VH-VL binders against DNA polymerase sliding clamp 1 (pcn1). Designs and how they scored, part 23

Target 1, 249 residues: DNA polymerase sliding clamp 1 (pcn1), of Pyrobaculum aerophilum (q8zty0)
Amino acid sequence: MAKQVLTYIDAKEFAYIIDSISVLVEEANFLIRNDGLYLRALDVSRTAMVDLAIPKESFEEFPEVEELRFGLNFKELKKLLRRVKKGDKISMEFEEGRVRIKLIGKSVRSIVVPSIEVVGEELPTPKVVYTAMVKAASDVLATAVKDADAVADEVKFEASEEALIISASSDKGEVEVKLDKNSELVYEFDVKEPASARFSLEYLVDITSKTSKISDIVTIELATAKPIYLSFDIPAGGKISYFIAPRVE
Key: E = the ipSAE of ESMFold2; O = the ipSAE of OpenDDE; V2 = 0.75 times the mean of E and O plus 0.25 times the DockQ between their complexes.

## First folded at step 14 (VH-VL; framework fv_sonavibart)

Design r4 (from r1 with light chain A25T H34N; at its last look DockQ between E and O 0.86; V2 from the best seeds 0.00; counts 0 for: unsure alone 74.6 < 75)
Fold by ESMFold2, look of step 14:
Structure r4 (fold): chain C 249 residues (1-249), chain A 131 residues (1-131), chain B 103 residues (1-103)
Amino acid sequence: as target 1 above (249 residues)
Amino acid sequence: QVQLQQSGPGLVKPSQTLSLTCAISGDSVSSNSAAWNWIRQSPSRGLEWLGRTYYRSKWYNDYAESVKSRITINPDTSKNQFSLQLNSVTPEDTAVYYCARDLGSPESIEDYFGPDAFDIWGQGTMVTVSS
Amino acid sequence: DIQMTQSPSSLSASVGDRVTITCRTSQSISRYLNWYQQKPGKAPKLLIYYASSLQSGVPSRFSGSGSGTDFTLTISSLQPEDFATYYCQQEYTFGQGTKVEIK
């Protein structure tokens, strides 16, 4: 009987969030609880995980539910969201098997997409005790990762008490980017114990490129030979974050 | 095939240290895909995980909170074994002690949700704590 | 902490019977649940991992099912060698066990 509606004031930002999630997955479940919107998904190879949490206070309109779960295909959703204009709001209205998406701007455009069943349960949080944390300008990380990708297919992160070093090496050459803890582009630096790990560049270039459109700041957490944790605060509230499993040597 | 062979005394006096070893054949204690666990079994606690040691570019230990202040698990790469040291034992530490492998996939996020399954177990060692 | 409860705590069955054992968790654990068989005087033996995947060398009469909070181990046709105690496990926690006796 009563409609279940979710409205986000910055449709362009929401589109960036969807674009960032879709780096890892083509489809996933959103979970609406009484305190916010959640998503957690693994990519097909199970080497990377995306985590989204947006509190209900970040929405102009939020459903009153105990729990509502709906699945969306991100390929089709991204095609629709390419048409979002600056200043638009986005509204999602949930009905049986379908989600009505409204782009609310100078005029209202209404599009209906299927709500799909995505098989899977809510995933646990990886249990990692991180020993190094760096908050830095997200553009700096995106550039470092892009430079590494030009040279190799994996990248090394090394945190010492003085700097974070991002490096890659191959037959084509080598790249090293040093983020000194005293740099103006490093906002927090907390290394309890040095940490070193290697990661595939398969997703990192796109993750850092897409998420830099959401947040100017990235939090990087490391522990030796453990998944890297990258998190990005959403300006309207909430967080999008990623775990990427290490390569072994 | 991988096998785990336990050794150590079956009787320990209260306040002393319980010491056991687990020898590994067919695998390496420094395998980057395995973790090496101690689990005990008693009527009062059932099966109880105590801790593990494993190598992922460095040595890691995880210990159960209930014994964290008293337990040490050490690898020995030269002998291809790992040990259990449990200090300041009481009669409540009386149990059958097992070593066990859990086989991980460190390039998968799922490996970091906790141990997957204990696929290889040692034969067990009954340890009685009494004077 | 996630609480795990097995049911029943014990049972008796005849050779050829279908036997089911359940494990319930206090919150969702997806499919990250394993089953073990333990015979008297022996260590536990892994039977099923990831809720339904059969460990190598385990007879096909054993099967597992479930996800979320409710999980089941099934023995489709009980054999005399299946007398044992069965345990569920997730992460570092084991169920209390279910004893199965052959009549």
Scores: ipSAE 0.741, ipTM 0.853, lowest interface PAE 0.7, mean pLDDT 91
Fold by OpenDDE, look of step 14:
Structure r4 (fold): chain C 249 residues (1-249), chain A 131 residues (1-131), chain B 103 residues (1-103)
Amino acid sequence: as target 1 above (249 residues)
Amino acid sequence: QVQLQQSGPGLVKPSQTLSLTCAISGDSVSSNSAAWNWIRQSPSRGLEWLGRTYYRSKWYNDYAESVKSRITINPDTSKNQFSLQLNSVTPEDTAVYYCARDLGSPESIEDYFGPDAFDIWGQGTMVTVSS
Amino acid sequence: DIQMTQSPSSLSASVGDRVTITCRTSQSISRYLNWYQQKPGKAPKLLIYYASSLQSGVPSRFSGSGSGTDFTLTISSLQPEDFATYYCQQEYTFGQGTKVEIK
């Protein structure tokens, strides 16, 4: 295999991407196609899915391949990424059975890791017709979810023509965050049909808290008793998104 | 034991409405772990999924694009059955029609990849569209 | 739309033979493929789900394998009752079928 190079300009952003993905999985396969870098993975319980898509235009260097698959252990990768400094670039050089990862800044730091074959699944796209879409400040969602986590194990999302309500209730207390369609923190609001669903907070807390560091805006798509779809636009280009399965009443 | 029993006419005139019913025993039409499907089979088109109905806090319907404008699948909780209506039929709609169940896990993402396995089938109903 | 192609469309075999049927799908998947058996005048019967899981009540001579775009149904030793048409299925799409006939 000819040596190919992938270079992402903002290493810190990439670190946040990895951090966000690692909420669901410890390792996963990346797929390089001629148009971009992709990742799709389910958590062990099969209740949550993460989808990453970064177009080749977001990269300073991009391999000239039709398809290249490589797996990484995120724990190992994070060890290197902890040393990322502002302004650093991250580069991956693909060799036969190995990946050389470089942090390029004032100095060049590199590690070589094996290209592991993660027993990964090629996953279909969830087929959900959403009836509510809310684009809002990502930190608002993160805070709301965090508040919910303080009082309960589950959180309820309710979308009406007037607002999105995020709520939780237990013996410990009650939380309600109301995002009015006219709020300054709501950038887009489109509810074709009221939607209501409950979700485990197991992943939502970390997903929202970590991914909000990547993007200031989150798009929330909701349908009654269907998976919630959270999408975050990556500033350098691309998208990281999640499907979280609902809790059944 | 879950069983599906189909009923309805086997002869329909062109431009009329095909109507079939599938009675469920051993499970509920409103089960949150199942979806109820209609599938037809013909020599020309093979096995073709037409649509399904299922309950997830509310009723949902999924329809194949090929028949979406003409098809209606309705549940009847009182009788624990679901029906198929196909409007404006033509000879191309001549086929054996099956009702079938697919099991789901609504708390799993995999449930939303589409119908997985159809584990229970009705006996089938031959419907001929002819003048 | 997903395209599914079975191979062969038909085959002749004898009792005791090892029979292999293949299914190719246009969408690469890991395991979300099912196999059905259908006898004349009867509804399809689920044999294998998730590419390799044997449906309850199905004889162990039936097995499924494969991943990605290529999947295989195998009958290790064909029995008289196994002469039928077999179909693969992914999501909303069925294969065209493979008829297993008596040689």
Scores: ipSAE 0.870, ipTM 0.918, lowest interface PAE 0.4, mean pLDDT 94
ESMFold2 (binder alone), look of step 14: mean pLDDT 88; pTM 0.918

Design r5 (from r1 with light chain S28T S30N; at its last look DockQ between E and O 0.79; V2 from the best seeds 0.78)
Fold by OpenDDE, look of step 14:
Structure r5 (fold): chain C 249 residues (1-249), chain A 131 residues (1-131), chain B 103 residues (1-103)
Amino acid sequence: as target 1 above (249 residues)
Amino acid sequence: QVQLQQSGPGLVKPSQTLSLTCAISGDSVSSNSAAWNWIRQSPSRGLEWLGRTYYRSKWYNDYAESVKSRITINPDTSKNQFSLQLNSVTPEDTAVYYCARDLGSPESIEDYFGPDAFDIWGQGTMVTVSS
Amino acid sequence: DIQMTQSPSSLSASVGDRVTITCRASQTINRYLHWYQQKPGKAPKLLIYYASSLQSGVPSRFSGSGSGTDFTLTISSLQPEDFATYYCQQEYTFGQGTKVEIK
């Protein structure tokens, strides 16, 4: 296999992407196609899915391949990424059976990792017709979820024509965060039909807290007793998104 | 033991409405771990999924694009059954119609990929569209 | 839209034969493939779910394998009651069927 190079300009952003993905999985397969870099994975309990799509235009260098699949262990990758500095680039050189990862800054640091074949499935897209869509400040969601986590193991999302309410309740206390459709923190608000669903906070806290570091805006899509869909636009281009299965009553 | 029992006429005139019912025993039509489907079979079109109804805190319906404009699947909780209505039938709608259950795990993402395996089937109803 | 293609459309076999039926999907579907048996005048019966899991009550001579786009149903030793039509299914789509006939 010919040597191919993938270079992402903002290594710090890439580190955040890896952090966000690693909430659900310790390792995953990346797929390079002629138009971009892709990743889709389920957590071990299969209750949450992460989807990453970064167009080739977001990269300084992009492999000229029809398809290239490579798996990475995120724990190992994070060891390198912990040393990322502002302004650093990250480059991946693909060879047969291994990947050379370089942090390019004032100095060049590199590690070679095996290209592991993660036993992964190409997952279909969940088929959900959403009735509510709210685009809001991502930190507001992260804070609301964090507050909910302080009092309960589950959080409830309720979308009406007037607002999105994020709430949690237990013997420890009650939390309610109301995002009014006219709030300055709400950028878009479209509710065709009221929607209500509950979700485990197991992944949601880390998903929102880590991914909010990538994007200041989150799109929340909701349908009654259906998976919540959270999407974050990556500043350099691309999108990271999550499906989280609901808790049933 | 879960069983599905179908009923309805086997002869329908063109432009009329095909109506079938599927009675459920051993499970609930409002189960949050199941979906209730209609599937038909003909020599020309093979096995064809038509649609389903299922309850997840509210009722949902999914329909095949090929019949979406003409199909209605309704649950009846009082009788623990669900029905199929197909409007404006033509001879192309002649087939054996089956009701079937697919099991779901609503707390799994996989539940939302589409219909799962159909583990329980009705006995089938031959419906002929003819003048 | 996903298409499912079975091969062969029909085959003749004798009791005791090893029978193999193939199902190919137009897209990668991995383990999300199920197999059914149908006898004349009867509804399809679930045999294998998620590519390789044997449905309860189904004889062990039936097995499923495969991944990606290519899947296989195998009958290790064909029995008289196994003469039927077999279908693969992924989500909304069924294969055209494979008729197993007596030689």
Scores: ipSAE 0.826, ipTM 0.900, lowest interface PAE 0.5, mean pLDDT 94
Fold by ESMFold2, look of step 14:
Structure r5 (fold): chain C 249 residues (1-249), chain A 131 residues (1-131), chain B 103 residues (1-103)
Amino acid sequence: as target 1 above (249 residues)
Amino acid sequence: QVQLQQSGPGLVKPSQTLSLTCAISGDSVSSNSAAWNWIRQSPSRGLEWLGRTYYRSKWYNDYAESVKSRITINPDTSKNQFSLQLNSVTPEDTAVYYCARDLGSPESIEDYFGPDAFDIWGQGTMVTVSS
Amino acid sequence: DIQMTQSPSSLSASVGDRVTITCRASQTINRYLHWYQQKPGKAPKLLIYYASSLQSGVPSRFSGSGSGTDFTLTISSLQPEDFATYYCQQEYTFGQGTKVEIK
């Protein structure tokens, strides 16, 4: 009986992807279908959702299955992935109740982790009609969010026809970052209607910090008092994205 | 305890406007967690959602495609109520009309997967469209 | 768009019977499937939300189950007050109803 094997040529990039997912969850199900690798998970507070899609063409080896689901605990996987070196490949061999993970470089390191049962059903895509979209340098967003975190535990995003404003205010102070639509750091700016929403900073600092190692560009989508959508392209056609629910008042 | 009380005429002539009102007690029409719906029921189409209004930093309306060109749902915060106006009615609009609340949790991503259940309903208003 | 089909359209049952009503979606839906009871001349009353959660004040003889495309409402021991029409709902779409009559 054939082993079901998945091989990703850039183990370092895969490590960044896992690190980015683990901001929200300690464990989650991966879903392998005939066209790619998928993951969708909510954090425990149900405030944020991560969505991963990597087409099968991005893999050197990909299982021939209609559907294979496996759950992993990210603490164990991250311990291994801290050892990844430039040029390593990562291979995952799916066996009954376990996954054999290989880092393939100058030498081959192998570890076996259990495939765990993560209870949950397939999550739908949040239904939001966005009125504002901004593509910008991802490190600019990461810096803006980190500046906001120094002052408050919530951040406000305001999109107008002229700019995206990211701001925070508290007894400790206030910050404001303005991304003018004509800035060299703004690559696309499409505001059909102005939008304003507030978000918890609980995950945003780590999300933007981790994903900036995956992509230099972030796509930001907003609608008034609706979840923010952040998406990051993965080289070779993949995408990791996040929805974060708004604060209300 | 939340209650919905409907009012409005039970007979409307073809081509005129059907107008109903739903008064809310025990909750606010501008609640950040609620949405306020109109649903009708007829033998030919069963239960049919028509639309809703709700407040999330601004007023939003969602309308069913089948009636979108003819329907308006408006909140009235001073009277704590919301209304239904359905223009250009025909005998096919004859039905029992209900107002209903759905509750959500807008700070949860799950709130945006789709509407929750309709947990509180008005008493219903039979509306006949006939000459 | 998505359609909800209830089975059976009607049934006759006696007090004490176990009653099972099914709701089938034309495509996979999430757990946002709800059940309502409606008596003649009255508004629908919510029984079950999220496929299996009982609404407050609903007797424990009512239960819901299912996922994907197939969902079930069960009344473990039918009572006189349970003779009614039952509807499932997903998103803004309702099933056509199942009438439970006294036999």
Scores: ipSAE 0.723, ipTM 0.837, lowest interface PAE 0.7, mean pLDDT 90
ESMFold2 (binder alone), look of step 14: mean pLDDT 88; pTM 0.921

## First folded at step 15 (VH-VL; framework fv_sonavibart)

Design s0 (from r1 with heavy chain I109S Y112S F113S; at its last look DockQ between E and O 0.01; V2 from the best seeds 0.00; counts 0 for: pae E 22.9 > 2, placed apart)
Fold by ESMFold2, look of step 15:
Structure s0 (fold): chain C 249 residues (1-249), chain A 131 residues (1-131), chain B 103 residues (1-103)
Amino acid sequence: as target 1 above (249 residues)
Amino acid sequence: QVQLQQSGPGLVKPSQTLSLTCAISGDSVSSNSAAWNWIRQSPSRGLEWLGRTYYRSKWYNDYAESVKSRITINPDTSKNQFSLQLNSVTPEDTAVYYCARDLGSPESSEDSSGPDAFDIWGQGTMVTVSS
Amino acid sequence: DIQMTQSPSSLSASVGDRVTITCRASQSISRYLHWYQQKPGKAPKLLIYYASSLQSGVPSRFSGSGSGTDFTLTISSLQPEDFATYYCQQEYTFGQGTKVEIK
């Protein structure tokens, strides 16, 4: 009787990860393999995809399994996670058709949630050859996207040899945020070829605001008229990433 | 609010091990934005940084060269605290010992510099090394 | 290693005086210098970080300036509660301290 339990040291970080995923989906499958925890999900409109990978080395305890798949509904999970305090650990024990979740801090609290079947096919990784990469402070991106949302429903990203420009315009006005390659808030800047694309702000505001609680740094990758790739390294280990399809108009 | 509470014995005999703990409230010892330090102060040497522990995708320790062969700093995530062990003490190790937090740079910024500002300090523990 | 030298080692001043303390690094440290106040029997308290940024809860009479190798802490109008020893710090290294006595 092998115990099937995982323990993540930072329950607050895990809560932010769940918040970030839930921007796109209400439920999803988690996949536990012998090397880590994985999730990939596509929103209903099939315009945005989230990717999570956390290696087993990032867990205090990790199951010895070939493969374990379980689906969770995020609505109930998020209600539980709102009670998490800084310093809490989170553990999950997998049982037949359910998961026992413990929040371990000054006191221990346990809840049981059903493991559900989430219907869907395997999702391939988008094949994009990116020509521009910018690594910057995640708060700067979140602010730029929020500023764009104040005036428009879409935002333009333009990478040149000297800067990344995030802009929006409408009858209400115009905004432009310039991230110069020499800015203190730009940590890496690699533009092999200029890139330009437009994106809906539908998810971007929430994605960038929630992920800034996970990572201080965002990696932004662009190619002309291709999905934007946003990735965030998880401090405890692993990565959460997004592909967002461009507007074709 | 973040607070650091120190505990441990104030008298240690020569050649024994000095052992102190620092309990953290309002933050996590595994916080991705902090590092956890031990600093001591004596009239002859002033303020002297001893070492730190911090978590950035994995655990790191940095120790001052002067004590590197004798010091160990360990986090304890289940108790949300970190400890100092200093082996083979002599009267030269008599000092007030402080734990302190610094807000270090993220790992992926390639900032391998030492501690940033120490914004939160423990109350201090006077440790006397004497027969 | 980088050495931090404070001057003066001590000074005596009256309430209301402008007090200036300097800290000198043996090589450039950009703006990454921090200032602390320590009262007898208490832990150091952060006043200024990154040369000029005030820590939360620190009175506006405290200010910092400098970049490179030469840094200054200024108390614009000394108060009785400002009797203390002041330290500068960069990375692992603290200055030797400046004791401020109120006459």
Scores: ipSAE 0.000, ipTM 0.384, lowest interface PAE 22.9, mean pLDDT 85
Fold by OpenDDE, look of step 15:
Structure s0 (fold): chain C 249 residues (1-249), chain A 131 residues (1-131), chain B 103 residues (1-103)
Amino acid sequence: as target 1 above (249 residues)
Amino acid sequence: QVQLQQSGPGLVKPSQTLSLTCAISGDSVSSNSAAWNWIRQSPSRGLEWLGRTYYRSKWYNDYAESVKSRITINPDTSKNQFSLQLNSVTPEDTAVYYCARDLGSPESSEDSSGPDAFDIWGQGTMVTVSS
Amino acid sequence: DIQMTQSPSSLSASVGDRVTITCRASQSISRYLHWYQQKPGKAPKLLIYYASSLQSGVPSRFSGSGSGTDFTLTISSLQPEDFATYYCQQEYTFGQGTKVEIK
């Protein structure tokens, strides 16, 4: 196999990407296609899915392959990424059965990790017709979710023509965050039909906190009693997105 | 196709130096993606890693603690080979000695990882330490 | 130091049998575990690397699984040429070997 190289300019951003993905899974398969880098993974409980899509244009170097699949253990990868400095690049060299990962900065640090085979089924995209879409500041969502987590183990999203309400309640207290469609923190607001759904906070706290470090904007798509869709645009290009299954009574 | 060809004497007297050579074909001793190892095998000690040499902008050597004081592994870029020298041998050093290519050598001085898989092996050399 | 323990030390099997060999590490080694086959008078041959990756040229009847501390080498259908000693390896350490003999 010819040596193929993938170079992402912002290693720190990449670290955050990995951190965001690792909220759901410890390891996952990446897929390199002719147009970009992709990842889809489902948590063990099968209640949350993460998608990563980074176009080839976001990379300084990109393998010339039709398809290349490789699995990585994020725990091992994160050990290296902890050493990332601002301004560093990250490069991956693909060999048979292994990946050489380089942090390129003032000095070059590199490790070789196994290209593991993560056993998994093809994960279909959830077929959901969303009736509400809200684009807002990601930190607002993160904060709302964090606040909710302080009082409950689940959070409710309610979208109306006027606002998105994020709320939680328990014997410990109540939290309500209202995102008005006219708020400066709401960039887009489109509610075709009111939507309401409840979600576990198990992953949401970490997802929103980690991804908010990558993107200042989050797109929230909601439908009643359907999986919530959260998407985050990566500054260098690409998108991280999540499907989280609703709580069903 | 990468091949390793071993050579050296099969009989060594006690207190003398065991010397073996491993010739590499199809790869370079100074490869940045490989390390070159010596491993021995005996009924009493099983498979035992002895040490390795590898090039990462400069030459590095790692030795097993059990033989560290007696072992030297040297690359020869001119001949594309590497050697093993084990000093002050005793009957306990009687074994089949193998050279082998390691797929996972350290990538930097900061990497303390050991060898990964050995994908290419020499044919082995039985070395007997006897008077 | 990491200790590698194989089980069993030896087993008898017949052609066509499913054979399973286990290797246990004294501590977690992630997927950095490799399997070798050795026949008498020959050098070890790499079969599986990184726990589950099949080495080129190795028959598909060989497979590896596991992570952390427990690993398994499986021969789905033992062939005459598979009678040998098998070793697991983690970095500097080899298992004691498992001899697969003819029943």
Scores: ipSAE 0.016, ipTM 0.541, lowest interface PAE 8.3, mean pLDDT 91
ESMFold2 (binder alone), look of step 15: mean pLDDT 88; pTM 0.921

